# Ledger of designs, part 3: VHH binders against UV DNA damage endonuclease (uvsE)

Target 1, 305 residues: UV DNA damage endonuclease (uvsE), of Deinococcus radiodurans (q9rte6)
Amino acid sequence: MTSACEAVPQLGLVCLTVGPEVRFRTVTLSRYRALSPAEREAKLLDLYSSNIKTLRGAADYCAAHDIRLYRLSSSLFPMLDLAGDDTGAAVLTHLAPQLLEAGHAFTDAGVRLLMHPEQFIVLNSDRPEVRESSVRAMSAHARVMDGLGLARTPWNLLLLHGGKGGRGAELAALIPDLPDPVRLRLGLENDERAYSPAELLPICEATGTPLVFDAHHHVVHDKLPDQEDPSVREWVLRARATWQPPEWQVVHLSNGIEGPQDRRHSHLIADFPSAYADVPWIEVEAKGKEEAIAALRLMAPFKKD
Below, E stands for the ipSAE of ESMFold2; O stands for the ipSAE of OpenDDE; V2 stands for 0.75 times the mean of E and O plus 0.25 times the DockQ between their complexes.

## First folded at step 1 (VHH)

Design e05 (framework vhh_enristomig)
Fold by ESMFold2-Fast, scan of step 1:
Structure e05 (fold): chain B 305 residues (1-305), chain A 126 residues (1-126)
Amino acid sequence: as target 1 above (305 residues)
Amino acid sequence: EVQLLESGGGEVQPGGSLRLSCAASGFTVSSNYISWYRQAPGKQREWVSTISSGGSTNYAESVKGRFTISRDNAKNTLYLQMSSLRAEDTAVYYCARESYDFWSGYYTDEYGMDVWGQGTLVTVKP
């Protein structure tokens, strides 16, 4: 018989809260480069310590609000992947016990963690320097996940879009050669323009990489009327087959501001696709963040009856 | 030019009320998350209240039940209605537009804001 967690989807919080409870600090490259070496070390120690403390607070926030899935910010440790500068790496090493403690706080709270790095990461770029910087950035993210004590499995996902359009074969060829901390956590998400689920599925099957289905991206890509299109349920099931075990399946949930074709994310989720009702883990990509999760919990299938 | 301008500050007796205004230009308040912050002399800036693009409101525990954030979309203006004012509410009050992205958490300063007003002083006289 289906367990309680398989009956109702777990809703995931993305990066921060609308309120001040979960907010991360950063520094721009220009400001950082203006600093002396000693000032750089002091600045990164301050920022990394602050963000680890905020991350510990995020674990408490998730526990207090019964949130069991949380997407880590991709900018927790600015300058960690900066070529030719090891300051960030040294500071993170110094803070290793605090980072591991933060990771344990999430694990003890029963909160699943994942990351979705920014759009500049294009593993299959036709430019060698972009491929090199992309692998470096992914490796830095994987290092953070290792430091948090997270498993090197798709339970703790490093999620990317398919990258440069028309280069699916190159992506499939590159994935087996990625460093293990990256490769073993890798997931691929369909996007609104370059890679449909149909284009990603053969790559996922060939490389053993799970497909994270995004119904909003699918609807925009294929110019469908809404997320109740029959193809949405078909893709939920086809994507599920790429997950081992299937209970680890993650999908993305978002709505457009001005109808189904608007790529901008709405404040709340007004239209919950019926196809998602039995999906175990759902990341909520809405501007309302915790407000959107709270509002969803008042709707079927989440309301208590 | 994208700008926020606060007004309505002044001197008030304990238990009194004030309404602060924040006029926006160069963007639409109903399409953004806008917050009120305050800074008392010798203290760090603290968050007071936020109104979301969808109209949802949040408040710091210290002001909950006493302050009300609202907006007038036609006037492109934010308000902070303050009641039951206390000496500890004495501060410069700022409105700020939120900036965030779904990947990194936010783009700008340590508060996640990209546009700040100049501030308006509220003094609660004992």
Scores: ipSAE 0.013, ipTM 0.259, lowest interface PAE 7.7, mean pLDDT 87

Design e06 (framework vhh_enristomig)
Fold by ESMFold2-Fast, scan of step 1:
Structure e06 (fold): chain B 305 residues (1-305), chain A 122 residues (1-122)
Amino acid sequence: as target 1 above (305 residues)
Amino acid sequence: EVQLLESGGGEVQPGGSLRLSCAASGSIFSIYAISWYRQAPGKQREWVSTITRGGSTNYAESVKGRFTISRDNAKNTLYLQMSSLRAEDTAVYYCAAKPYGSSWYRPEYDYWGQGTLVTVKP
């Protein structure tokens, strides 16, 4: 386990590398549905085995490059949450030893793991079928985390946005009823449109869920001039109070391409908010991935004399 | 700290409209997320609507499309515009504010008003 009490923030790699070192295979639903049951089993066995090998390689990559925070891709095991089809679940069960070995590789390297499922997962949707599929998808992600041997605590975070706007109370009511593998790992992140940090904070406090602050989303949401706005530091500290222990706090770091209001992620991080200098764990959401992390390490507060 | 006082309750007929107000004193009202709750006789208190510091709004499904929450920070006042009122809307309505800067280690109490009665009579 990496010490979260280090003076310099730990920078996290998100899912993939720009280079060929960490890239995962997938299959579309339409292609999968065209296969016979035996072909589906063979396809998923090949695909899942390949992605577990890539994941093992990601652990080695992180160790080699002193990366101690890694976000697992939400698409590691396609079709795992597909309703009425247990092929993915059976294949993953068959590969349980390999999955656990991959998880041990990260743990042995001192790499903290978390997941951030795609935005189509909307727990508080006004459509019952979307709520059901969202819980199923979250449970599938938690099953992967369990299979990797990860703790059911916010140390191994399962992170969501607030979901459908205007349904904060519904979200707060749903969280206590989530399955333990999901609920015990849950974190909530503010977004640029639907849920500000101010809207999520009461939900986080009522449910015991940590708030992952994203300064770029905050700046876009509130139409602020930049990430040096005084409110950014205020929200770093308010979000930190939702973390127990505070040394586990995670924030997201990204920049816009054409200035602070641009929602598109830049290749590198040009503007590191001063408010983040004492944050223990920072996910770097930049198109440059490992290149952005390397470039950040040449800047204060990361650079060494 | 914040002290909240509700007003505007009364008797209305089904399909009618009513506007509730919640006046705040003693603090900067604009830094709070502020909610309306209601409690019908013999039932638990239920959440109705919230408006954040930035003006974003959330509604319980039972009132969505019929109730509108708004705030006037210059007047330190929260409003609930209720339309298409039904018998099941009969309740004591409460205003509640949660202070900015609440923390996991030191959860802050919501500030509650004393309530205002709304009765929907046939």
Scores: ipSAE 0.000, ipTM 0.098, lowest interface PAE 21.7, mean pLDDT 84

Design e07 (framework vhh_enristomig; at its last look DockQ between E and O 0.76; V2 from the best seeds 0.00; counts 0 for: pae E 6.6 > 2, unsure alone 61.0 < 65, grease 26.5 > 24.2)
Fold by OpenDDE, look of step 2:
Structure e07 (fold): chain B 305 residues (1-305), chain A 124 residues (1-124)
Amino acid sequence: as target 1 above (305 residues)
Amino acid sequence: EVQLLESGGGEVQPGGSLRLSCAASGFTFSYYAISWYRQAPGKQREWVSTIYSGGDTNYAESVKGRFTISRDNAKNTLYLQMSSLRAEDTAVYYCATEPSGWSTYLFEREYDYWGQGTLVTVKP
């Protein structure tokens, strides 16, 4: 009876480390705007080059620590999506070989990459200017993904929340018209407010978009006692059904500081939901980042006897 | 240091109106989604409304059509216009920054701060 070594979930690092190993540079819009065109170019060239170098290091770090999933920062290349200013795009084009090399570093190391854009991205906004800016931002992220040499599949996920509440039908309707680099990578995640997994599921089914389940968001949204509520397992499985193949399923793991209803993320993960035991990919959303991952590895089901 | 300071709470009759304010400091206000929460006596804190950096808004079903969230980025101030107030709206109201998505490295730290709250009492 060959004990089928039940494959433990792969854990994902989110964007950066608590330590100095994976840290990125940035610039504020106000500071950037104060620069001349020549200074802007020089600034972005320096910054983007530095961040690409850091990304290469991140691949090595992940490999060295047996981290097989890494979320790219949405702020790796600030001003890339800035309306009326193509400086970022020009600089990134100039650095295309270096960016591709960085992407290959992850691929060669067997590290899966994904992105989770910011909350201000609202594709289904009732405001046209917000929709436009949102598509621009998503396209910029997709450009980065392409530049890294990543496939246009949910394997390399571009993850969004549902956006404007009550506009699920509008979201479902617009998704097919999204640019291919965006659309083919798109995933949806339930949030604490506007969209429960139940509200997202019809959209996912209608568009073929995978659902990334977040148990913490679900617990907060529905005011559940904890992540051991039976509905958590239900949604893990229902979400899994939206993935093709199901082995690509990603979920988010986080705990509240003061308890399950606390929206603030804890430093470490104290409670691992039993429902996640057979999930293949888990992004660890804890303030402790790599420390939280290390701590989890000492817990069931990760602890190696 | 990040600070959030709520004001504008008080007593009001059913059907009345109040406007809450939240003054923010210590971070780039315009880059963050910011929310109102409330906590009634003996109840859990609940989400009321969020305004995103781009100006889009979401509301809890219980306040939809009655409450309006807005922001003035020049003043680093969040507002909640409350109308048609009900007894069940009685609570301490808090403003809070939304967690800076894990994907953002614009800031050295995640901002998930809360104010001290302002009390709204709806009494006949």
Scores: ipSAE 0.020, ipTM 0.411, lowest interface PAE 4.4, mean pLDDT 90
Fold by ESMFold2, look of step 2:
Structure e07 (fold): chain B 305 residues (1-305), chain A 124 residues (1-124)
Amino acid sequence: as target 1 above (305 residues)
Amino acid sequence: EVQLLESGGGEVQPGGSLRLSCAASGFTFSYYAISWYRQAPGKQREWVSTIYSGGDTNYAESVKGRFTISRDNAKNTLYLQMSSLRAEDTAVYYCATEPSGWSTYLFEREYDYWGQGTLVTVKP
């Protein structure tokens, strides 16, 4: 009875707001390479300092809006893992106290943090140089999470898709050898192309890696009519079994712009899958960001009785 | 101004081969995953293959082993080498940049660009 609000999924904000409150600065690689070494140091010091301050503001924003899950941008610290240039690493080390303080702002506010690194990371590539750059990039992400003071557990997830298709066995074999800051946080998400949840589940079971279920990807991959297909609930439950503890389960929520088969993310979520009603943590992957969260809160099951 | 322009379509007999090209401009080509899609008359557009910025590839099951995607970053060009063609491969073929997740907002550019398409007809 008294736990009605605690039975409702927590809706997560992804990276930034559509409003002005959470917006990060950046620099392109080509602009950065045009700078002298002294200019690079000054640029990254200013940029990183500014983004850490914005992160602190994001923690306040989440607290003020009762948002308890936030996906960190993979691009908070551009050039951090740039091969042959350790300027970013040195600048971030210099800013370690400020970074740790920003991390504490989130954890003190009860906001769970995770990251979902970009598509260039393919841990199971058959090309050695891609495998090496992928581990380097994942290690840089884990370094940011360590610097924020975040636990090395799936509570602070580093999330990837399955990578190169047809290489699930290779993925399963390499996961135990990943650096601990990466391995202990790793999760795998089904995608609409290379790895269905059925293909990922044995990998997750063999390696102790949580499966993040994405119903939209599943519907596209299997050409299902919509997210009310019975298999959606079946996969929510099978994915839950890979989480220890199961109350840490995260799923992803999105709708297609032009219908269930459109993999592009809509601005708002018009169709909330009934299968997600008891999932504790939902990342809302909508272009409307905080506006989509606000709109969802006016829908069942989020409406107050 | 992002532009993608497909070429190389035409008519082939079953079992034949064809190479498609996609010329890209207006963005840093080497940073993006690029895909081929196809749309048969009266059907939904469907994914064919993706090549990632690091060079890794993925294929739809229906084309695996018959089609090869590749890219030439120096020429900003994407290719699709098609072999063992079947009547079911008849479609307009499009190249497209892949949509990014929210974490790729660095450039604040459109992440979903499509070409105009090139027709491939495999004779019955």
Scores: ipSAE 0.076, ipTM 0.577, lowest interface PAE 6.6, mean pLDDT 87
Fold by ESMFold2-Fast, scan of step 1:
Parts: structure tokens; C-alpha cells; sequence
Structure e07 (fold): chain B 305 residues (1-305), chain A 124 residues (1-124)
């Protein structure tokens, strides 16, 4: 369907804008726990309603700025995954029509949605309680995606790192047993320390899970001079083979603050890897958010005139 | 190891100003919500303000408009700028890191990390 030879990559916005257009409200666990059950319900109803309204605004923002890929914030529905507390789940159920309408707003705008849960999720932890809480958190994310009306396919990606280093076999073994709303959307991303693309590829192939390649992580992991290293293009193509269809491939784009080995994300993207020029979907991981996307559009391969 | 170290407290007259700092180490500071709490002698700890990883802020009604919370992720430091100080603001001020967001992955026993505190005394 997609003409790869003439198409430029679609750039994705991550969570929020630097400007006031897209900002979400949240609550800390200690403040939430200090509330009575009735106060918790009122607080989450207020927060979830506000955040669904902001999410509707995010769809409008993406449409207005020709952004076709958006990562849903980890702050949308605070306390939804909290063990032994069903308040968030009940409030989300009450707001189901508004949540579905927000999902339709993105579909109408032609915006693909995905999630990347925080680094605390470690599916292959050696601690059983961490594995249990990780599955619960992933299931909560998948429930939000279901409520938005998103299909249970890697088009609506639920993305994780490989988790605990040295436990790749355990990760491969547990993936088939994940709940369907999670398993059918799952993607794995290489990181700077625990899992290189080479370590994740066999797991991805064995489980039918797509590999989301991150060139910045690869360059840091292997201590390469920059993202123009020939291995970057090699990994773009190897990762593409894990996507069915290949037109659904997502990669991550970020730059270091103080050179290619710096793990911290820069404000703007100064170095766009040539290997990414024909990748269909790119998440832009820069602190400048929408400013970074706008700046990228002034560079090849995005520049129109 | 997670460490939080408060500083900047002192004695000030009513209407005065102070800037508190909290130096953080042992975790990726930019990922966490960080809060200021205070405790007057013989009273329970009272929440003062929170700044979330994205920069959004919340304030207790008693300090709204007088206190400003901010963070410097490059320096792993949290600040509380206090103005128009009142006798009722006299307390030991603590910073604490807290989980925030729509998913809570940490065990309940692991979500509260407290500093040693810094004393603020407002007296004529």
C-alpha cells in the first residue's frame, strides 16, 4: 500500500508538547493513599475526565501539524494498575464512551497510536512479585488501548525493553503466556546496556514479536562513533523483517546531548541517520518534542522546499 | 542507593524569603515526581508541593501563590522558592520522591524516599 521509494518517514510525537497544547494531570501514590475511598473516586474521575479531554486536544493538535504517529502518555490514567484498588478501573468503565470518542478522533485524524510503558516494568525479573506487577501494569496499558478502540495488532504497539539482562531465554518463554491484549500488541526495543538488537532478534523471531530498532541505543551499546555506522542500516533491515507487514515498521530516533555516547536525550535532532530515510514510522525522542519535529522537517529527507 | 539531601533552611522574619534545595542521587532524577513536605513540632507531615517529571506542578492551598517549586534535571536538584513567609510556615522541610503516572510499578514499600530535612524558622 505504501510507496516506499517516494514516501518520507512519518514522524511521531512523544506524550506531550513543550508548549501548553498537550499536558496531562496526575497524582502521586502517597497523595492518593491519603484519600478516603469516596475521595479517591472523585479525584480519579476528575483526572481521567481532564486527561481524556486533553487527549482529544492531542488528536486535534496532531491533525493541525500533520503528525501521524503519537505515543500515549504514561500519565493518562493514574492508579489504573494499583494492586487491590479497583477505583481506577471503575472510573475508566464509567468514562468508556468518552475514551472511545477520543480514540476515534485519532483515527479520523489518521494518527497511529502506541504506548511505551516506563522502565520499571521488568517482565523477566528474577523476583516473582515484580513479574506479577509488570504483567498487571501491561494489562492496564492494553485495557486503555482496548477502550480507545485500537486493534490488537502491532499497528497499535505496546513497546518494552528486554528487561533483566541475562534473562533472554526466560523472556522468550513467558511472551506466549502473556494476556492476548498485551501479547498481540507487543514490541521489543533494544537498549544501551542489557539487550542489543542481536540479543533481541532471536527472541523476536521465536515469539513473532516485532523489533523496534533504536540506533542511539545501538551506538551507545557497541561504542560506535556515530549513527552513520554501516551496522545501523543492517539493523534497520533486520528489524524490518520482524514486522508483518514491513510497512508497519517503527524505529526510535534520538541524539545524545554531549555526543553520540551520551545516553541523555537532546532538545533537537542534529544528526538524522541516513539509514532511516526509508523507514515508514519514526518516534522522535527529543526534549523539544514538537519543536524537534518542526526542525527535522527543514532537513533532508523531509524538506519540501 | 537513593539519597535526598535538603539545604537552604534558616531563620527569617515574617514577610521574608528563603530558597530550599534538594540534591538527589542514586536514581534517574528526571523520571520521578519529587515533592516537598513539612513537619512542625508535634504535628504530622503536611504535603506542600509536587513537581512531576514533565514539569507540571501542584501546591497546597496554604502556600499557593507564595511558594514556587522547580527542578533542574541537569543538576539533579529540586528547589522551593518561598516568599511572604508566615509564622505558620515554621517547620522542618523534607523532599521525597514519589511514583506518579497512570501505572504504578513499584512496591508500596519502595515508593517513599525521604531526605533528612532542613529547618525553617519564621520569627520576628
Amino acid sequence: as target 1 above (305 residues)
Amino acid sequence: EVQLLESGGGEVQPGGSLRLSCAASGFTFSYYAISWYRQAPGKQREWVSTIYSGGDTNYAESVKGRFTISRDNAKNTLYLQMSSLRAEDTAVYYCATEPSGWSTYLFEREYDYWGQGTLVTVKP
Scores: ipSAE 0.051, ipTM 0.493, lowest interface PAE 5.0, mean pLDDT 85
ESMFold2 (binder alone), look of step 2: mean pLDDT 77; pTM 0.777

Design e08 (framework vhh_enristomig)
Fold by ESMFold2-Fast, scan of step 1:
Structure e08 (fold): chain B 305 residues (1-305), chain A 124 residues (1-124)
Amino acid sequence: as target 1 above (305 residues)
Amino acid sequence: EVQLLESGGGEVQPGGSLRLSCAASGFTFDDYAISWYRQAPGKQREWVSTISSGGSTNYAESVKGRFTISRDNAKNTLYLQMSSLRAEDTAVYYCARGRKTYYGSGSYPTFDYWGQGTLVTVKP
């Protein structure tokens, strides 16, 4: 048993390492479309198999480095959501036992998994074709999470930003109608332009969706001096109330390169907000990846001083 | 060279049990992960369970807790013990051999060999 106020936060690794240990392969749409149907199947079998093997390596890496939270890459299975082409879906079905084994490797190591799909996924777009393609893309990500054996709960999140600015009411209306594999895992993250935590909180409360608070985005959005602003702790606590249980709360940690208003992510985390000291799960959004996690472990509250 | 031969299928009432076998020949059985798949009429082939060369097991969510995969390396035989059978378990069950390693060398699982299948019918 651990309490959020007494336990040291669990630091999460995002997608890949700076080192060679965790890196994924891909294929461009143009190159894929140039292939015959048989070549497409062979290419995706090779690529998906390779990336599943890399996922197994990622589980081992996390276990070896005491990392208990890992964000899956949104590009593990290229062409899986390609409209009118079922090649990716068929290949993933053939790879089902390997995919499930990779998921079990993380679960057995005690590593929590989540996904943050690409920014082009805009559920509340004013364009119907973008809304349709966004739901299809989210469903493809949820299928991957199902294949990994992950629960359809906020323990295994599908994280999105609020999408199109000024369309919060439309987002709130759309969420209940999302397919269950997506809806039951959905989390919403505040961003630096379109949706503040204040704009997302009513949507989260209305739909039962947890709010993933990002202090750097909050500071940029509201033009605050730094992440020690009193509103940061207020938002950690308000966001925590959207999590059931509160011990499942996830927040994002990042720093700007040239001060608190710089939207570009720094290589390391120089400024750890005191408001995060009792947060149970923290995703580290830094260019240095594993190097940033190692450096953070030398700082309070992680250091045993 | 390589042959996989399934047996043990048949008709069973809902809630009943069956044990499927897959006899393998023409390769070093101990070196390979072997899987069970099934295909219901008009449906795509669905993965059911896998056992690694080392004995680690994985199951599809739909069969977890009801089916048990096992192997006997001395007999070059794979088993699937099925319990609490349901109408939706009605399918032809196939044994499939993948590459020598569980994940292969980037080409896995281009399944090299499939058996002929054994029919399981859960009567309404």
Scores: ipSAE 0.000, ipTM 0.127, lowest interface PAE 20.6, mean pLDDT 83

Design e10 (framework vhh_enristomig)
Fold by ESMFold2-Fast, scan of step 1:
Structure e10 (fold): chain B 305 residues (1-305), chain A 127 residues (1-127)
Amino acid sequence: as target 1 above (305 residues)
Amino acid sequence: EVQLLESGGGEVQPGGSLRLSCAASGFTFSNYAISWYRQAPGKQREWVSTISSGGYTNYAESVKGRFTISRDNAKNTLYLQMSSLRAEDTAVYYCARDRGYYDSSGYEPYYYGMDVWGQGTLVTVKP
């Protein structure tokens, strides 16, 4: 009973573990291009099957360690979005029952899933070919989430940075035209260089897109002394207003290695911003992964008075 | 100018050891996953090992247990420690940067492949 009145933030695991429990296989584009069509099919069938099995193991890992938020790797299904090559799509279709079973394992364990596609996905690029490939890549990610049986709501986020700097108006204009599997899951995160929370908030409000606040990026962008700056709490609350319901709010937590301005992520979180104490869902971006989550759970700020 | 420069190649006897280095310049090295590839005479280029921005490592089955990839972010340098070398390890070894960067502690292999390549360093394991 008392634990219900003093609920703490749910800490999220990002992609893999430091330990051997959660590790995914890959293939690069160069290696894939060297294969014959039959070899490509065999390679992707082996890779996708292996990664789905590892993903099922990740669900068990989260259940065993009381982790209720997990970021899916954006590279689980290499070549799925490759233009002019339908091999990945065909293999994923063949593996649909296994993919759905993996998704059910997470849902049954009460684990919320989200994805954060790679930096090369730039929806508002000034280059038309990059915009086209970015929409295709986002659609491939959304297809994976559909295959896992995940809802088309911000409960199961497809999270992006603002993309190309100085192109916020273009981003706002294109969001309503994104395919529904992408648009309905879309979230935007402030970054350390191109888009501050102040630049993203009007876009989020205009498009109905939630803002995922990252205090480390905010501190780096604005050259602030640390994550205890009063603006951090202000942005937690302003970002929360973009979430419907507010209990679905996600923020990102990371620390620099050599102080607050260092963009490199530390192994553990030494500085937990007090502004995050009442945030329902926190993604932990630290090299220590599960070790960082375990260490954070010992910190006093997680208890609500 | 974004550049990767390999060094440390040479001739070695079967069963010997060799350490390769890759010096990075023109970008924030610590934010990128960096890989080792090799190409033997008459063969296709093959992936050897990757280390993520977060320090997580992956290896090709052919080198697992014999090669160790590591990085020194303070020196902007990638290493490949090779041991128990075999004749089939003879190749030009290339350092390559994964397209984009992962500024999270996690590693996400980029299916778009590598965007920056070094010039290569030759390793010859004498028969």
Scores: ipSAE 0.000, ipTM 0.162, lowest interface PAE 14.0, mean pLDDT 84

Design e11 (framework vhh_enristomig)
Fold by ESMFold2-Fast, scan of step 1:
Structure e11 (fold): chain B 305 residues (1-305), chain A 128 residues (1-128)
Amino acid sequence: as target 1 above (305 residues)
Amino acid sequence: EVQLLESGGGEVQPGGSLRLSCAASGFTFSEYAISWYRQAPGKQREWVSTIYSGGRTNYAESVKGRFTISRDNAKNTLYLQMSSLRAEDTAVYYCAAEQWLGPDSYTDYEYPSEYDYWGQGTLVTVKP
């Protein structure tokens, strides 16, 4: 028998804190392009070093607050995927020992890491330039995960939506040809518009890719009244079957600001779907970040007796 | 109340340049991915470029290397710097906004009808 505390879901922190503890620096492409080659190298060295130090601090933050799941920001190393410019790659190589040390800090603290690249990653786009940039961006994210010392398994996910609607067959055909650092970590998530869990499940089964279920996206996509709809529990269980082992299952938790159909994420989670009570890993996608996790810990099934 | 207002359009000779602006109000501009679309006479709306909340950019193949999208979050303004203009660039140019909901946000910039907010457009005419 698993004890009650061992059955409680692990709540995950997404990218940064509302407080000052975990905040990352960036640079826009326009500003970067205005710099000379020497200035670009100096800028990225300073920025990447700062963000690796912040990552080390994020590991300490997670340990101090009993957070065992953390989503890495997709913007930790700006310009790393920039076509025709290897400055970011060279700087990251120079900082390899520091990056690996940050990764060890997370693994030593028992914190599972994953990434969800930005929405512009559309592997199955009908535009060749978007497909090319998407593969390059995914490869850059996988390179960061390799540098952190993370396993090439769905324990350390690279998570994407299904991409362009109506192109599921193209996605399924493309996945086996993705580079191993990407393919071996890949997960697919249902979205509010293009891909329902029902549309993604056959792709996941054909490619050996786990399905990350998002109940809020499902409710918006199918215009359901709320996240207590019986189909939510059905999809938690069907998605779980795509995970080997099932204990690695991740789902996403978010609430709308103005009701169940509002795509905008609320500050706190007011409605925790009962279907999620036995899910092992839950990413909390609320604007309140650590405040949302703290508030969730005061409600069932998380509150202590 | 949300408003997007484009400006900077006009007539230009082939090879010329124009800078379009889109002034935004009524929402937290910095949290939105914002795109330029264009519609030539008798054609469907075509995606031109997107700039995401974090400043990353993407371009249609037909404009890559000739157009530059940028944003000024302090001024709530989007820009499109157009150079080496061609007759086929003649169109009404629209800015469109979709909220960046965080790293998990899905936005379908390839389907114009699905954007949250649209401007009224600004006409660009490149004389043959």
Scores: ipSAE 0.000, ipTM 0.267, lowest interface PAE 11.0, mean pLDDT 85

